# Designs tried in a protein design chat: VHH binders against F-box/kelch-repeat protein At1g67480. Part 22

Target 1, 376 residues: F-box/kelch-repeat protein At1g67480, of Arabidopsis thaliana (Mouse-ear cress) (q9cag8)
Amino acid sequence: MQAFALSGKKRIVNHGMCFSKGNLDLGSRLSENFMDDPLIPGLPDDVAKQCLALVPRARFPSMGSVCKKWRFVVQSKEFITVRRLAGMLEEWLYVLTMNAGGKDNRWEVMDCLGQKLSSLPPMPGPAKTGFKVVVVDGKLLVIAGCCMINGSLVASADVYQYDTCLNSWSRLADLEVARYDFACAEVNGHVYVVGGHGVDGESLSSAEVYDPETCTWTFIESLRRPRWGCFASAFNGKLYVMGGRSNFTIGNSKLLDVYNTQCGSWHGSKNGLTMVTAHVEVGKKLFCIDWKNHRKMSVFNAEDETWEVVALPLSGSSRAGFQFGKLSGKLLLFSSQEETGQCTLLYDPDASPGTQWKTSEIKLSGSCVCSVTITA
Short names: E, the ipSAE of ESMFold2; O, the ipSAE of OpenDDE; V2, 0.75 times the mean of E and O plus 0.25 times the DockQ between their complexes.

## First folded at step 7 (VHH)

Design d1 (from c23 with S105G G106S Y107F; framework vhh_surovatamig_d1; at its last fold request DockQ between E and O 0.63; V2 from the best seeds 0.00; counts 0 for: pae E 4.7 > 2)
Fold by OpenDDE, fold request of step 16:
Structure d1 (fold): chain B 376 residues (1-376), chain A 120 residues (1-120)
Amino acid sequence: as target 1 above (376 residues)
Amino acid sequence: EVQLVESGGGLVQPGGSLRLSCAASGFTFSSYAMSWVRQAPGKGLEWVATISYSGSSTDYVDSVKGRFTISRDNAKKSLYLQMNSLRAEDTAVYYCARGEDEFYGSFDYRGQGTLVTVSS
């Protein structure tokens, strides 16, 4: 009569901590009372804004520390407009660099002359890969990506914003779908995120758009085919998704997906680019480095919709990866490999044939992960 | 030369089944996504189904989902379309095509087609 001890499986009731969605109504209604005080005593606020707009960009964080009203003005899109009208806009280059150990990413900032400025505060969140960076309304966004947690790849929906005027990071609304290795671009003040890999490593066809005014992500029409590893560019109010891969094709896809932001629809074409390792828009031109050929870049001219190939002035057999930057209408070519001693190259698209390439004095502290140029 | 030769078309009653085959030659079959397209009388070309180069992924037009199955044998360089629960509206010339679908533009190669007639 062997008493089968029924081992009572204690159902560990995982008390789902209802993290109350605290409405971070970080709509801090600046109490109407602070808006009533003059920005500068004795001046109308419009004149005061013009005065503040004449201050060098490097002093903006200090201005933002004066009072809440000054902080509000300095971080505003309007302030950039006032500076534009005053002819005071300054272009700065932001470069995410990786040290030889691959674990420490740091943002470096350079002015329009390539001089190093003060370092950014540490980027919030875990170290990620497969994320994208984009500029919207003078703000740097770091979007999604993935990280290794306990041996598993975890996709992120996190979005961080860097305010270049206040020298501060903040967290924005999360993506609707966590993803990595997706295409991203700004189009007419909106940020588009397209495709990539999801939480289970599945290929995504979903696309989202961020509206800075409402601070919300919304789904748009999905891609016809799931795609990952794509890049995106914007021309004439349209979003172009190029390169990457799909489950249907071997290797690099030449398929082009074009999103019309006015009608909210996708169009497809076979006239796309192959997978690129780097891309940058300078003026009306798109510069791309082909993943198969690191000795040439492909250049798309948006005015005549033509492609040209430009040789890179690289010596040797090194399959060195490259990243792009841009500064003052010039293309910068950074090494993505730790090879100590590669000079930054500068390409001037407006220079005479044979004189377009020069050596830049810009020196990074590590390998270039990504870069953005922000004007304020 | 790239060749695609369809077979297996014929007359079938509504609710019946038919299996189409396509024999491919003149290219590396296993390197391409393959598709079936159809043209009904008096209508334009319609995409029906696509299968990935490896056969691991498939896609269908909504009207045939759950009824049609696209498959391939890369060793035999053959593409198949199993058609079940056939309807009168499925009556068309069916073509084997190299490529994914019409969304990205026309297929570069297409066979001569095989006629499928669904009639009582």
Scores: ipSAE 0.551, ipTM 0.813, lowest interface PAE 1.1, mean pLDDT 87
Fold by ESMFold2, look of step 7:
Structure d1 (fold): chain B 376 residues (1-376), chain A 120 residues (1-120)
Amino acid sequence: as target 1 above (376 residues)
Amino acid sequence: EVQLVESGGGLVQPGGSLRLSCAASGFTFSSYAMSWVRQAPGKGLEWVATISYSGSSTDYVDSVKGRFTISRDNAKKSLYLQMNSLRAEDTAVYYCARGEDEFYGSFDYRGQGTLVTVSS
């Protein structure tokens, strides 16, 4: 039995991870000697990573508990790339649902066949609205929003990340400006937030970008004018902000603000939408449900910046509301279970005309608040 | 039929003041942002100022900030531009326009304009 030094004699200084992540980074500063050891005795580290990439995604928390080096590898961007090359990527659907009565939120997780896998641990802090969710580097981020505290809405700057390797939430750097009902999207590995309402309910023109490499938020050029209740989508290095209201419109103008991340400037036009109740990107297209007409989708083609309409296959005079999910390049439309009892619809944008719509047997335990798809 | 009629232009000495007015008709005035634009001799159109539909928010080109004030009276369907500390480069035909500004595209409508001349 070899003598092993107690913790505290070695610290992890820098391994390319964000230092603002929770207790994982603090705990990892111990015993740096193991970062020089092979991942698997007798194997070059590149081969060892390929072996680890064959392990089912459900085992990631167990892999992260083996040692600090395994935890670092499983959390890395490189690991996702190795799993892709090995053909081992698993696509999971994450749906935030609200129970009947509107009291409890939870994240439900399903595989690509709709089989329920688990629920996430509860999100930290009080229940919030007006927040946004994005996926960056294979991780789920929940950004800002507001909550009721002592009868007053309080805007948040908090950012939380769900880490599949730990099956836990951790806190990332706060936004520079607390906001809710803002636009949010990921562009080329960076997360953008734009507009919304601030701490005193004021309409915001400010915008910020998160760089996962530096773990910081920084301001970018502000919008020409404040905008709230808006949404964002990303295509070809550009951030498209539309919907909602600005100080200079009552919601009847189709104002579009486009941020080019390469030159750092905004461009405006009237080629957007007024307001939507749901949106999702699939490929180079943005699918939206207009707030006034829930029986159709408006579809934006980013390549030529044109709009088209797709009618929903609804019977009778249904006024069902929908929220979007995305799975395997197809859209899921989760109906409002409080209103109509409509089944979940599936839309395949790549199928032959006349065969694009199907019903799905996916059942949620409550009303869909939002959803994301994470491949790992 | 949308109509915009500007008035209040004239000859002014440098450092002087003018107040421009625009009477609007033929549309629901309180539902639109309104702008002033100007065209100096031999130059293209320049956006000057915009006011939100309710009048709660305003925006100005940098060259006039602190000197010009845009305002509106939705009950009278009227748009105004108070021009103070006038300079020779403010000499232009001033137009009332419906819309945000050129950042989002062309303005929807312009009136006939009113001439402002700043000279000694």
Scores: ipSAE 0.095, ipTM 0.565, lowest interface PAE 4.4, mean pLDDT 82
ESMFold2 (binder alone), look of step 7: mean pLDDT 84; pTM 0.854
OpenDDE, look of step 7: ipSAE 0.035; ipTM 0.562
ESMFold2, fold request of step 16: ipSAE 0.095, 0.000, 0.080; ipTM 0.580, 0.237, 0.561
ESMFold2 (binder alone), fold request of step 16: mean pLDDT 82, 83, 83; pTM 0.848, 0.851, 0.848
OpenDDE, fold request of step 16: ipSAE 0.529, 0.361; ipTM 0.798, 0.726

Design d2 (from c47 with W103F F107Y; framework vhh_6fv0_2; at its last look DockQ between E and O 0.74; V2 from the best seeds 0.00; counts 0 for: pae E 5.9 > 2)
Fold by ESMFold2, look of step 7:
Structure d2 (fold): chain B 376 residues (1-376), chain A 120 residues (1-120)
Amino acid sequence: as target 1 above (376 residues)
Amino acid sequence: QVQLQESGGGLVQPGGSLRLSCAASGFTFSSYAMSWVRQAPEKGLEWVSTISYSGSSTDYKDSVKGRFTVSRDNAKNTLYLQMNSLKPEDAAQYYCARGEDEFYSGYDYRGQGTQVTVSS
């Protein structure tokens, strides 16, 4: 990483998603010095990469500390491609938990068998709400949100990423518009943010897209109407925005806004859900918990824009809340409330009816705030 | 039953002003966003303006921003459109409609319309 002073402004270009192999090139000296050396003496680099691809993912930070060339290779998309072709990709579950009785948030990490791994370093910056998390290019992004400053709720434009190869957080380019309670999803390697509330609490119709290759945010076509408290999911090159409120309708919005990334335009309908408390995408379907649906999941099929319902296997009449995770093509249900007797549940959408639910052995050390799954 | 009755159209010179009114009945007016739409000869229906259910938020087609003002009086169940600096291209049949616009939900109901004619 190197600071550039070309324009007279201080600038730091971080190594994360804003960096490509070309962007890491600080001149012919750096390219000549480390990229010309063999990865492993006595082996062609192609063979050496295949050997490195067999190393367990847990060792990536150690591999990145060997030398500059190893770090460059391990951080590359090429390396992940080699691991994919070798059948060595590992799927890890990342859960942001809140310490009971305290205010500290931390990321817990588990493998596909539920074995706990080393946690991430503390997330940078002050505690925020209304932020969103997303995975792009194998990196975890934490985007925007708001915090209380001098008695006022103020939106942030900050974007942070976690790089598994460095086991560290870094800062990416800010959003053009600070926002919280906005919709966010990844579509074909790009990250979209839509709506929410701005710095002065105003409801937003603006939307932006992040391109990891250019490391910049760019405006896209705005929503026709401001929207906040919403969420997004991505299917088939399209961004689906649901839930929350608009200034123009009484109560929560049933509006489904769909952005087609290929043609750059929005399409709307009234086929959304109003009160979604949790959602997750699995197997090209969107699973939502809507409080009004009597403790059931509503399942959206993006191909025909239809909904169906799946019952939750709940034994009590309590008003327990849930948060989703996903792992190995299955849904995890975490209680967002600490209630005696409730276990993490697992739903397999591919199992026969009547056998789709079981108890998971996954245990969290605190309340689940959000979760993502990263394959590397 | 739902009724929307527009009035206030007429003939005006370019640069002139008109105020359209729409009397609503048969539904809870204050619970719905309301729109003005227009149709010129041999043209499709065109969205002009929308006002939120409370009247606190408004939106306009770009070509009329700064010239047209939508408002509502929920106590009188009446929607208004103040049209200033009228141009020949604003000549059309104007309708009030229940709903935000055709893009999101279409219009459930609209009135018979009132004609606005701008002389060249």
Scores: ipSAE 0.014, ipTM 0.494, lowest interface PAE 5.9, mean pLDDT 81
Fold by OpenDDE, look of step 7:
Order: C-alpha cells, then structure tokens, then sequence
Structure d2 (fold): chain B 376 residues (1-376), chain A 120 residues (1-120)
C-alpha cells in the first residue's frame, strides 16, 4: 500500500493589495491656471523667487502652505538653484534610527551644527530591510527592499520620496523589478539601481535608472555577472559598483563595475572591495569599512582608482558595526549596535595628520540604520 | 604547484562533437571558478565559457550558446567542455584557465591547451 504523498503545492495566492494607482498625475495638475498669478503681488516672479530663497530652510513647510504657486516653487529643483546662487543653502543630516526593540524606526533630522530638529512624518509602507536610500534634487528616496510576510521574504518594488522642503512623503513609480540588497546611487540627477536579490531570492544582474522628470524607471545594460550585497557610488558622472557576492566565486567579489552614463556601457576592474558594511562619499573620496577589518577604513580615490587605509580610533575588541554619515565635508561614524554610550566620531579629511579624528556631539536616539545628507 | 592539463582535442568534421577535459591539481579545485578560453591562429585569446566554483552557474560566449556545455566534477578535480555542432570558426587551441574572465577574477593559471580542428 504505497502511500502516494500528494505534495499539495499550496499556491500562495499573493493577494496583490491593489494599492490603487493614485496616479498623482503631478503632470496633469500643472494645467491649472495658477501659473498666471504673480508669486508675490507687485514683483516679477524671478525677483519673488529670490525673496523666497532668503527664507530659512526650517520655514519651507510653512511657505508651501501659503498657496499652490508657493508650494510649487518651494518643491522645485530651481528653488535649490536660486538658494545656491543666493548663498542660502543649508545642509541637514537625516538619520534613520532603530530603537532597542528593533520595531520602531524613525528619521531624525539635524542641522549643520548637529542640533536635533523635528522628526520626519512616518514613512509610508511596511517596515523593510535591504532597501537603499538616495538623495536626488533635495529629495530623499527610499527604494525597494524586502519584508517578512507569513514567514517568507518578499521583495518590494516600492519607491517612496520625502520632500524635505514640504516635509511630506509621496510614492513614486515602482521599480521594474522588485529587489533587495542592491546597489544604488544618484548620478547627474538620475537614480541608478543595480543587482541585488529578486522575488525568488535569485541574484540579479539587471539595472534600472529613474528619471525624475519623466517619473519613470528604465532598464539599462545589465551587469556581466549577477551580484548582490553590493553598493554604488558616483564620481565624475560615472557609476561605481563595488562589493557584494557573485554565484561564480566563493566569498565576496572584488570586482569593480563602472557604468559610463554617457555611452551606456559597463566596464570592470579588479580594484574593488569585498563585503563593505558601511560606506559614504565625502568630497571626491569614498570611505568604506570592510567586514574583515573593523579597525580600519578603506578610502577610494576615483580619480586614479587608488586605495588608502585609515585607522579607526577604536578602543578594545569592539565587534560593533558602524554606519557612516557626512556633514559639512566631514565624515561621521555611528554605532550600529545598541551599545549604550558610544560617542559619534568625526573624521576631518583636511585636518593635520594625527588630528583627523574627534568626538562629535551628535547623539542619536537609537542605532543608526542609514543616513543621508541633504542640502536645500 | 598549480597544474592544468587539457585533453580531448582533435580533428572533427563540421557538425561534429568533441568533449574536452581539464585535469586540475595543486590547488583546491572546488574553491575556484573555472573557464575555457581559446586562441585561433592569428587571433587573440578569447573567452568561451565560465563555470562557478560549485558548478551551479555557467556562462557562455554568445557564439557558442546552445552548442557548448561547460561542466565540472569537483570530486575528480576535472573541468569539461562538451562541444556540439562544431563549426570551422570553432577551430582553435583550447585552454583551461583558473578563474573568471579578465574583467572579473582573471585567469591566474592556464594549461598548455588542446588543439581542436574542424575540417571537412
């Protein structure tokens, strides 16, 4: 009596929560005749924009509430340009922190002096891991990632945008391919997403680019090899992809993939890093912490593709993970572990040898998940 | 010392088949991706195929896709290349190489090669 074990393939009916495409057709609402009213009565609009550009950044949300035209101006890329020309740009640090329970993630905001400002509104969507954050045109993008649903890891294609001027979240167009643990960077106003894991945990070689003007993702040339756990940085209009793993080799990839955005092609070199646990771009240098060496950071110079090593001023056998930040041209080193009492460290690349490291007064409310610096 | 020794080359007619073998020694074979490369007369070295350290992933030159199959037996420290539907343009000295292509891990060791001739 051979018991035929009917392996009932439970088709997990992915109840696609049809989040209604609220096509906030931001494009079609531009047709409202609000453009004919003067920004400030009695002033040419260009002069009016200059006047608005002199307002402190902390007041931008209030400015956006005055009228639709003010809101449109304050959220625009042009407004940042006008502020730049006026010398009114303010650099703020945004840090995603996790509490000791790991359940409450919050965005903290600090000014250029490290003083805490108001917290961000709650980010839409479920809590995710393996996502990437990037800044484009003064906006924070939180891209893709994964979440655990009913014991299964589910990749996401969701993209959320935080407008730092209006203090509001919105949803952007989804990625063409849902993914987590991928590389992401902004290059010349476009956001590039490369590699990672897909919906079935497969390693991806596909790459996408987002155009903020068209609000669309488009595939670009794929990587020669799938890779995951990689990171990206941008230098001189090129996209650099480093770190991570490949199915072809044991361990971490040292491959450096470089995408030329002008010709739309990849080239590779062997001058990459292995698994990087933290990275940040400061000026023309990329600072990285390798998982094998937590007492040193590797510094990449994209101009000559050389590496240097800088010691971290860490006392003891601290297995503590670190995350990077940047503020005012200086590197910040945050603890990623709940070890109560770890001070934020500051590295000044322009300081004299032996004096580059200092203690920062910046205190986070929890462990650092990620950080971005946004100038507006 | 790392050693790679190719075998299985020979003369075959167009449309014929050959199976190349590469015996590896002097290193942990199962820890390395392996590649086949070839050099035709008066041509440069060209990549043909790569197989992952575990054998779970493979890659091929476009011109050989669907015709060539790379495989490995890690227990025997042996790399294979099954070549079907051979064309005159496939005629070359075939080499076993340790590593991926030059844009990735590169080839740090290469065998002496085995000659494949395709002639009517």
Amino acid sequence: as target 1 above (376 residues)
Amino acid sequence: QVQLQESGGGLVQPGGSLRLSCAASGFTFSSYAMSWVRQAPEKGLEWVSTISYSGSSTDYKDSVKGRFTVSRDNAKNTLYLQMNSLKPEDAAQYYCARGEDEFYSGYDYRGQGTQVTVSS
Scores: ipSAE 0.179, ipTM 0.625, lowest interface PAE 2.1, mean pLDDT 85
ESMFold2 (binder alone), look of step 7: mean pLDDT 81; pTM 0.819

Design d3 (from c23 with Y107F; framework vhh_surovatamig_d1; at its last look DockQ between E and O 0.02; V2 from the best seeds 0.00; counts 0 for: pae E 15.1 > 2, framework grips, placed apart)
Fold by OpenDDE, look of step 7:
Parts: structure tokens; sequence; C-alpha cells
Structure d3 (fold): chain B 376 residues (1-376), chain A 120 residues (1-120)
């Protein structure tokens, strides 16, 4: 009668990092009193906003330091709208780079000409993998992921936001479910998180949506089956989930899951990609690198749901990982491996056949982990 | 050649139980998700259950959840469907199929089927 000692998996409740709930209720408690002062003395606030909108993007942090009201305006979604109307929008490229040692990740920022700007402040929290980055209303969100703690992989629910206008990081509400290697995309101002691996490494079917106005995550309809290693893209107000794996089939899923944000339902298609190592949306096209074919990219047209294949101008052993970026309607191809001397490539989808690929002058300080383009 | 051969069908009373078997040959059985589908008289083909290639995951149509259990033995290249608490509405020809469901991979091969009749 050998008593199988059920080794109680001690839930290591890592108690420690009391990140003080700084009530970043910064949105609601702007005391009614600050709203009564004119933004610029002697000007109506609407005119004052237009004046502020004419200031170069690089000066936004300084503007935010003038007073609380200026800070509020500069960080607002409305400010981006005013800049859009004024024709003053600037597109900047943000790239997370990793050094040769793999221990130091830094955000680099470049202007629309590819000139390096000042680096971002250090991102809060531990170094993670399997996280996703998205842009919403001119803000960069770094969502969830996992880290190694005492030899164990720990999934995170942490969400960090970088305000590109104020040059500052903040913590948002945690996901309802901690996860890594999930799909994430912004659709109509909301951030969707789908699938991935949970705290025990289980495959997740759950999906969540973040509302920036309420600062809350809520569950939506789950995927029909758990899915991990997938990516998401948004087209025409729909969420497309592609790639990844399921527990049902050996290999990668070719399934395309589409979420209709209006009706709140999933539908599926067989016209998906398998394991995608990199993806980027440029215009109405989705560019993907498939794991099986590193010498070609697959291009999805969301209008007709067709795929085309474009050759990559790569010489030599194609085992190098790549990441995508975008700038000024062009696709950027970054090396994910520190091979000294690999130039950034630029693909112009509007260029004449045979002339689409060019060498870019953009040089990263390390290997590209991920990139986002933010317009403000 | 891929072959799927169903067995175990028959007449059963409401509330009764039946176990269907499928013998697979002509392919690497352990590499494929397997499914049961059924066709009731005068109705179209309906998905019933799917089991992953390893047997670690299962999925069921809502109408059979809690009553039916899909299982597999990869060493024997066999698929099973334990059907409990059978209802008249479960009357159908049951087919073993290679694949998941129409939403996913679809079914590229299916057997000849076995008739299950639930009647008092």
Amino acid sequence: as target 1 above (376 residues)
Amino acid sequence: EVQLVESGGGLVQPGGSLRLSCAASGFTFSSYAMSWVRQAPGKGLEWVATISYSGSSTDYVDSVKGRFTISRDNAKKSLYLQMNSLRAEDTAVYYCARGEDEFYSGFDYRGQGTLVTVSS
C-alpha cells in the first residue's frame, strides 16, 4: 500500500513586488478646477489646441511639462486628431533591439527619415519573452509574456503603456488571464488578445479585449479550439488570427479565425498561413514570413482574401530570422540575428516589378525583437 | 490505400449504450486527428466528435456532450466512440473520418459507416 505522496505544488505566490497601486486614475480626477483655466490665455481652447498641434512631435514632452492642462491635451486622442486635421502628423519607428549578449533590450526610435532619435526610458518590469506589442491611439502597449523565475517559466498578465507624446511609461490593468505566445491586435481602438499559453503552459482558447476608455479587460467569445503561437491582424474592423499550433494537429495550423467585432462571433476559413515568424501590415496587405520558406514572404490581400508570394533578396544560408517594420508605407526587413553586416532591406509595394527591394540606411544597435510604427 | 472500417453499430433502446470501433489502415494513424461524423435519415452529414492525433484533446458537438466519449489507440490504429444515454435523435449512420471538422482541416477520408438505430 505505497502512499503516493501527492507532492503539493507549492504555489510560489511571489508576494514581493508591491508595485504601489499608484492610482493612475490620472484620467478621472483632473479636478474640475483645471478645466476652467484657458489652455492659452487669451485664446479659445479650440484655437489653442490648434496652435499646440503645430509644434513638432519631438517637443511634445516639453509641452507636457508646461502645465497639467497642456499635459492632458498632449496625451489625448483628440490631440492626434487635431494634428491630423492640421496635416502635422509625424510617423516614427520604434524598434526593440537586443544586444549581442541577449540581456539588454532597448527601445530605439527613428523619425520618418530613419534618423535615430533619443532612446526610450527603460521599460518597467522584468525582461520578458512571448509578449506582444500593439499601438492604440498613439500609445505603445507591451502586453503580457513570460519570464524565467527560479528555473520556471512564469506567464505574466502585466500590461505596460508608453505614451509617445509624454515619453513616459505607465502600467495598465492586468489581463484577466496571464499568457504568452498569443495573438494580439488593435481593432477600432480596442486591443484584442487571443489564445496563447497560460500559467501552466496550457493552450488557451480564451480571448480578451481592452477598452482604453474604461481601462478594463473583458472576455469575449473564446476560440473554438485552443491556439498558441498565432498572430493577429486587423482589417476592415475585423480581427484575423493566423498561424500557430493546436493540440489537435501535428504541425502548424493553416486555419484562419476571424472575429467580427460587431456581432461578437468567430468564423473560420482554411485560407490561413502556417507558422509565421514575422508579420506586418502595410496598407491593406499583410506581409508574412513563413517558417518553412525563409526566402519568400507571403502577402495577404484582405480585400479579396488572396495570397501572393514575393521573393526575398537574400543571399546565402536563409536560416537567419527576420522581423518586419514599416515606415512611410514601405516594408522594412530586419535581421533578428546579430550577423554583423546585414543591411536593413526596404520593400516598396508600389515600385515597378524588379525594383521593389532596396537597401535601407536604417541601422539598428542590435537584433530586432519587434517594431511598431506610431503616428502622432 | 487509406481505409477506415467502422463496426459496432446496431439496434439499441433509448437510454442504452453502444460502442463503435473504427479500424484504420494505409496511413500513419498517429499523425492524424480523427473524427466521428453521422448522417441521420433524410439529413446531412453532422460532425459528432474529434480526437487529437495524440489523444490528449477531444471535442464534441453540443448534443452529445456528456453522453459520448471519443478515444483512440494509436498502437492498434483504432478509433472508438462510446455512446451512452442514447436517444432516438442519435439514430444515424456513423462514419469514421480522418481529419478534424469542416471548420478546420475537414475530412479527407471516411469509412462506409455503421448504422446505429435507437428505438423502443
Scores: ipSAE 0.212, ipTM 0.650, lowest interface PAE 2.6, mean pLDDT 86
Fold by ESMFold2, look of step 7:
Structure d3 (fold): chain B 376 residues (1-376), chain A 120 residues (1-120)
Amino acid sequence: as target 1 above (376 residues)
Amino acid sequence: EVQLVESGGGLVQPGGSLRLSCAASGFTFSSYAMSWVRQAPGKGLEWVATISYSGSSTDYVDSVKGRFTISRDNAKKSLYLQMNSLRAEDTAVYYCARGEDEFYSGFDYRGQGTLVTVSS
């Protein structure tokens, strides 16, 4: 039985799908309520979900094409829970790479064993920089940024979503304010964007939150000071914004702005970092690489808000740049100089002393721009 | 207020040369080490070169050593970067930065940097 998408009259809001119109027509219609039909004839839906949970993740697009109900189930948070209990969760690493010459981007996908999978369809729109990526509800969002169009810099408010179950891109609601080089993170199923540069290069203090259930962006309390070139991490219902600059502060970017999503207010301290070239969250810790401290990682513990340092295993005076990936609770460090034979590094923060660093067999086809990890 | 204004970027062919300049104001230029940093498309900031406050000492990232030369003119409050034998991987926005002190100074938050594009 083929799944189908109803076109023309209405859309149904679910985990990332837009609701466009209600059906108010009282005329004679065929039933469109797919939730009344059994998932598998002759089986209770709970049993059917257990059966579907055993299917390898690579088959999800095929499962989503069976019917509307199968598509809805495969995209649901409940299905992820059923798969977790069945021991079927699969962790995939998504890496955006740039080829030689810096013109073409592609998303490379690999499983937890490092084996390459099908690449994603091309991202919509022109090549951008200064955008951010996040994962929410098992979907990859690519948010805003800027691009050069006809020799002019254009800040974007566009938001695109990749749905792993459909293997396709779609457009979500635009940001209220076009921005690039902003901070972005997911907190409790909502996506936050903070600061950055606007359409005329102005520094922004505005911040917005995306609610996937309503498919809308709304403003939250602005920062006290504009901030750009910054990043964000989420811990315990709070949004931590670090790094970058403000037009109102000179040479001091150690400000840590913390937004409490329960109270809707910002609190500041001087417990941040100045300039961070790469960051990743693993567990309750944030790992950062400073551009001046190329031989060390700074590690933030969100539980007590303390910093520690981990030395990178670099020989000589090398200052190779890195970007982070995350897989199975471990850090991957992708060298910006892969063409020179430097291997991807693997750091296990939980391993015994002396065994924390290894080389990884994972090889990218180009320079890493960013990465995300999606478990389904 | 500290102000750093970069200029001299442009489009060049591989193997070509380009000279960047940075005009400084709002601080005692001759009292500070100065640096160039760059940001390639889709990448983070990378340190390129540093020159001591007097100009007597310089240091470079390995990938540009022998090709780039940092210099300064304290009387004119200016910092320079001579880039020779340019490669496609040198394509980036280049920023003038104050320091090799114990704190990061980043780049001029009031300037936009200067774009260098190396392509055939």
Scores: ipSAE 0.000, ipTM 0.165, lowest interface PAE 15.1, mean pLDDT 79
ESMFold2 (binder alone), look of step 7: mean pLDDT 84; pTM 0.855

